# Ledger of designs, part 42: VHH binders against UDP-D-glucose 4,6-dehydratase (TGDS)

Target 1, 355 residues: UDP-D-glucose 4,6-dehydratase (TGDS), of Bos taurus (Bovine) (a6qlw2)
Amino acid sequence: MSVAGRAESLGPPDSFAKRVLVTGGAGFIASHMIVSLVEDYPNYMIINLDKLDYCASLKNLETISNKQNYKFIQGDICDSHFVKLLFETEKIDIVLHFAAQTHVDLSFVRAFEFTYVNVYGTHVLVSAAHEARVEKFIYVSTDEVYGGSLDKEFDESSPKQPTNPYASSKAAAECFVQSYWEQYKFPVVITRSSNVYGPHQYPEKVIPKFISLLQHNRKCCIHGTGLQTRNFLYATDVVEAFLTVLKKGKPGEIYNIGTNFEMSVLQLAKELIQLIKETNSESEMENWVDYVDDRPTNDMRYPMKSEKIHGLGWRPKVPWKEGIKKTIEWYRENFHNWKNAEKALEPFPVQPPFV
Key: E = the ipSAE of ESMFold2; O = the ipSAE of OpenDDE; V2 = 0.75 times the mean of E and O plus 0.25 times the DockQ between their complexes.

## First folded at step 24 (VHH; framework vhh_8cml_1)

Design bc5 (from bb5 with F33Y V62D A64V; at its last look DockQ between E and O 0.51; V2 from the best seeds 0.00; counts 0 for: pae E 3.9 > 2, unsure alone 63.5 < 65)
Fold by ESMFold2, look of step 24:
Structure bc5 (fold): chain B 355 residues (1-355), chain A 124 residues (1-124)
Amino acid sequence: as target 1 above (355 residues)
Amino acid sequence: EVQLVESGGGLVQPGGSLRLSCAASGRTFSRYYMGWFRQAPGQEREFVALISYSGGNTYYSDSVKGRFTISRDNAKNTVYLQMNSLKPEDTGVYFCATDYWGKVWYKSKSYDYWGQGTQVTVSS
């Protein structure tokens, strides 16, 4: 029978179940996430947004660059007009926001650049995502927002007490992201991770820097005391944590992503010398260390509890001995992943002030 | 190898002061960070203070911060712990310790070289 007064409306064709925007996708952690999403979710369109700064490389994505569910867009999250257009055209369902300036030592000399990228850029992005009615927004933050401690392990209820411009910018960005939950119930989730290591990390950070120095027959340069201690989490374990949060994370919540494994910078140098120079001789190992100065260092320790994400079923599974061997092997063959990788090997890389 | 000898312990009244010394001999002293630990009877060995290779960085446990001062004189191969405003809970054997590779610096198990200890007793 005919039905008077009814009309059928068809939405646009959509051959993908979800469309996922990953900012900073040519960078370290985000590239591992993109590879995992593209390979394991062929029914999701994965959109990589990156401005291709010095620490990024499209080579990180080479193995999946030809996949039909992958798309690269070059752009800057600080460009509000571009970001608005992006959300109007790409029909984004999920945002994974990794893009940031991340080098702590650099943040002391280029602090306003960190504010601009990390705070303003994040605010632009979350505002546009909210207006576009994105169904999930994950902001990737850091355990450094808590500040340092000798004895106490921080949980997600601990107050933020950042001690450097990088950590301060991340803490401020968290406030903007969280405000969209508080005011609009926009479904944001914040993650705070321990230090991450693995393939694709630009070798200005301590683990890839020491690996690369030793592989080029240069000494590990120890700044300050070398006594600062960090928890190190392997890249594939972090990707699994983000997947767990994506599936099971509650809107408005914060999840620490950490590990019990910790190591000082000087002990790290010793182990890398043993592995890369294949020596246990104390006198030989001492030849591979150089002390630049005895300057004050950042916080000595960032201890963090991860009970909330354990309750979602995630725990780190890659032991240090396995993860570091894979990392050493990767840098042996991939040091030139970045055009000017040798610049990262300087004892304390500096850049001209932003003008 | 490095040999460490503590001295300067003794009996003192609450509120008093005491200066401990740790004399080092052997290997190049100025390349080693130095720590002080203490142990009360029946208790675990507890971190007290740490000083960097050159003396440019110092760190203290919360229980002694503001009362104790660690310093070093590399010409004399000696580290000092000035202890002011002493309390009965500061009573114990004080050990100096060092390690070359900078393991987990606040844990006693991470140190390879130890002195014999010197007794500090705060009488009341």
Scores: ipSAE 0.236, ipTM 0.640, lowest interface PAE 3.9, mean pLDDT 86
Fold by OpenDDE, look of step 24:
Structure bc5 (fold): chain B 355 residues (1-355), chain A 124 residues (1-124)
Amino acid sequence: as target 1 above (355 residues)
Amino acid sequence: EVQLVESGGGLVQPGGSLRLSCAASGRTFSRYYMGWFRQAPGQEREFVALISYSGGNTYYSDSVKGRFTISRDNAKNTVYLQMNSLKPEDTGVYFCATDYWGKVWYKSKSYDYWGQGTQVTVSS
């Protein structure tokens, strides 16, 4: 039964049924989330909070930029005074927290920035949300908090064993979020997703980077052997998972958002070469691959169980072949949506971890 | 099409050693990852070891780590599996396999070509 909620008249700001704060909304996944919320929930006011860092683009939100139930606010979650004022003025009912430093390679070089943004920023946000008596707070985490495993699949009860500064910062932030549930029964929900791919992603991550390199007649740079595998979810499927959790997720609970689709970085490179260069020749494919030094720590895989969210009725829907073609086509036209996109295509210098 | 032929299997006592060889046909041996799998009676085929194109990187299952060593000679189109400290649980048919794509390398379905296998029996 499609709850066709009555289009009640867009009266004054007091006329929205709910006000939803989405942090990091000019980013990748969060931009899709905002677009979905604005389009599908006209009675919700969607507030996008983003500091507009290097990987953010307001072009990701161009389709909904003029909608009445959408508002953009530039700001930093690490500014405690600003965040407090935001909650007081915007009367937030729900928080979806996507804002984070996310580039694993960068986390080895700028680890303290990751701690500051992902841990301190999250703590500031959840504290303000609690004081404002928000009805639901969703923290977006990552499968990397479990650490790498070859044989073991992780469920939501598995211990966190992060192996890189990014994952560590996300795991630490989880602890702060969870503490509000334990201490105050503040309605928090934590999600842990596999790798997400699709339009709107800054081209520093493996899929958009490889696509963009190939489209610019450059070689894919594989770290190490390229045998590390990742599970890839299309962006729209992940958004549906968040919507499911928003609607049906239980406060104080954690939900893995995973897929059985798994691919190595090497395989990914070859498949993208095949699709973009339109070749089936093995010899030709090899001409588009270079190998570079591996990361200081690189987990081989992140296997997760997702039965819990399946129980809520969510399943991934978009096949790889469809999703990747759509993604390739999007980047052909939208690579320059970021001012510094070309810089993202350069090999990331592996600097020894500053002890 | 790549043909693979395993050799070196046999009967050995617990604690003993064997060295398996797999000879590959063709000129493109260096373009493939090479893997070893094994299958015990009534069990599914399981991953044992993998070696990269140049031999610079090796991977092992947890059950054989520290006991088995995979190596390759690209000039001879051959991959080897040195098996030390053998246990009765290591008994099975050992298969050589090639992987061009480097997919999910610990899963047998990811490999392109297979040998016929060689029997390894560890028994007192």
Scores: ipSAE 0.238, ipTM 0.699, lowest interface PAE 1.9, mean pLDDT 90
ESMFold2 (binder alone), look of step 24: mean pLDDT 79; pTM 0.809

Design bc6 (from bb5 with F33Y T98A; at its last fold request DockQ between E and O 0.67; V2 from the best seeds 0.00; counts 0 for: pae E 7.8 > 2)
Fold by ESMFold2, look of step 24:
Structure bc6 (fold): chain B 355 residues (1-355), chain A 124 residues (1-124)
Amino acid sequence: as target 1 above (355 residues)
Amino acid sequence: EVQLVESGGGLVQPGGSLRLSCAASGRTFSRYYMGWFRQAPGQEREFVALISYSGGNTYYSVSAKGRFTISRDNAKNTVYLQMNSLKPEDTGVYFCAADYWGKVWYKSKSYDYWGQGTQVTVSS
């Protein structure tokens, strides 16, 4: 075998078997996907497109940043001329579309930004991908498009009933993506995942936020009732699900990517206090929680059935205790992964500028 | 420990009303989430309603929404369940439950404290 130090493997674009565009690749979930693709598919060119918003960090990609089959392009999916040129220049075969605005509380303050990025940006992207005859387009959606339920589990045939601007923008984007299958048989696949946790998540979201607060000797701040529950998937499990859908997913189909593991915000606070402050004293744990009854409660839960993707051979493998321990350790060493990480510890929602 | 005692159950005709009470004693009641569950013969306990520690937020099962109202009086350490438009399917033992951490609150296993229950029978 040749051990040419990999230098001669920096080939031109036409030397790769497939060229994969990953939008939002400097973000949370997509960065794990890019690392996996770059490492596991050295004969694929992996193209990271990101505009580098406040939640993004190129440090998420540093372990693979010098690989011959990895390229970063800074750009905005809302720029239709740029996107068209990108598909003409990079000869993209496969699109994994992760780029989105995702913070539910912010979506009530910045609703039109969510519409612009999530709906218009997705429409620009799928239109350009169709025109370029991309062989597969995976749109990454969310279980929140179903709306909340206390007792009904949603399968992929359940109607979308979004209850907030974030979920509404994702649902609307799904409609545009699905229309390209219906009209043109353009090979789209939609995934709807439970909430994801793990390294690389900007610490405005509840899990990394509570971890970071506790690691800085600050209390977990419970907004609203704290009774809302979410299903949490570890980042590597969801990457494995996307790989499964990439290889085995059928065009035009929707796949729920879920877990039976559920946790309320208050239960999460309790467990993180136990792990980070190393205490089982109920009275001590109660002192690490503050309550702020400053807003209506979001949807209480988003229960999903995942039998379709189980039929493709995927199931979550990382138990909560293992995944959360790895996550806690990552934030202990990497809180400054983002320039303004300390801003993420402020309460939400941010007060709107209007009276 | 928190001790819970339900009252107000009884026999009622379909379409009737009952008001259940749950008196709490022990630790500070005002920091606990309070719920009502019910159990029909041969079935598992099912969630009926929940009220937040402040009383500001309430949650109901699909079968209870629009017919039942949960409330609390923290000065009296009491939680109430007003049950209107009762149906035979509402028959069962009604349990009051309390939890500090608001865990998976619609699951009975998530509650630390339980009353002994009060029978509600809805029949002609």
Scores: ipSAE 0.034, ipTM 0.562, lowest interface PAE 6.8, mean pLDDT 86
Fold by OpenDDE, fold request of step 25:
Structure bc6 (fold): chain B 355 residues (1-355), chain A 124 residues (1-124)
Amino acid sequence: as target 1 above (355 residues)
Amino acid sequence: EVQLVESGGGLVQPGGSLRLSCAASGRTFSRYYMGWFRQAPGQEREFVALISYSGGNTYYSVSAKGRFTISRDNAKNTVYLQMNSLKPEDTGVYFCAADYWGKVWYKSKSYDYWGQGTQVTVSS
């Protein structure tokens, strides 16, 4: 007797107060956002759209996979016909757009793919959302759109001066999103966040990569001197920022989401070595670090002001010491959530895993 | 523990040059980023220059760039600051600093070891 699992008939679209589309939901930040929305807003239907690329994992959503107010749809934002049909059938009220190619190193090698996915895909999505008369469209951008600075902090009015193909693609996509506000007064909001760390991130970025390398008794590979600094936000704090913007963000506005916590890549490596290898010996620490050639372009820092979102009542809450320990623990158990995770640990230039 | 001792400070006229030296104790000099800071009377200590482990990379403040050159000799456990085209506003106590962790390089709090400083006075 084959237990045909009764697909519980998702109640009519009218049974939920709002229907929220989250793109890239099988990724990193978006998966945390979906989990938070599903758990805290039971009267919202949360639709996850993801193409399930190499860095995606449905295991990130395992805790909410059976919830009645959650739906997963596999699809590509670059498929204009599919996206149009999605808006017609799912009756979307709100869009949170996270889907993007995000690996900066890959963007130097596959720049046109980044343009296609991040710019064309975003254009397709915002166009369809506009036609469907969505009530709010949030585009998730990055602090890298400002370019690097040694001394000046960027605010939301600062010009975009991207220095790599990833940042360029994100900046270009912003232009399309903003144009819908300017031309149609379509209710768009743009966010620009600092670096985010925490569970669920594919281990190609600096923090999950270093953690995973060390946990597999491999050395951290530092590009150049490692003196470049980044500001790091914990994933839950960033989710709270998005929720704040969702609730209080004004249409047509940009919001920086930053932190005063700044760390160099070298310091990061050494602190992770200390935590994971449980050593304070300088000589021992050196055994876990390798230096490789620098990136073609590597900005020293991205200083950013966040007073605007502070005015909405948001502040980062999770201290580095707490967040990084939780992150380290998670990767110890969850590194294999991705079938191709070992490929991410290869030094740059890295070939993408064959899908 | 790393001990740092600065030398080479003095009185110089505007447009003149000075070369500062900082000698480090111990055998692990090559494991430290070396920096120069300065402090004018009544002002906060400010970043001047930084040099990487091997000496291959250098960083300068806006005021120092084009006039000052930081260098190091790992065989001698010494870091240098060549200062050219000195101005009255360059007057202050110059400090040598060492950083093992590679922290935020332009912040004084990032450095673990400091010298006692050497006085530089630029006056007509």
Scores: ipSAE 0.644, ipTM 0.867, lowest interface PAE 0.8, mean pLDDT 92
ESMFold2 (binder alone), look of step 24: mean pLDDT 81; pTM 0.835
OpenDDE, look of step 24: ipSAE 0.615; ipTM 0.856
ESMFold2, fold request of step 25: ipSAE 0.013, 0.000, 0.012; ipTM 0.522, 0.400, 0.545
ESMFold2 (binder alone), fold request of step 25: mean pLDDT 81, 81, 82; pTM 0.829, 0.839, 0.836
OpenDDE, fold request of step 25: ipSAE 0.642, 0.613; ipTM 0.866, 0.856

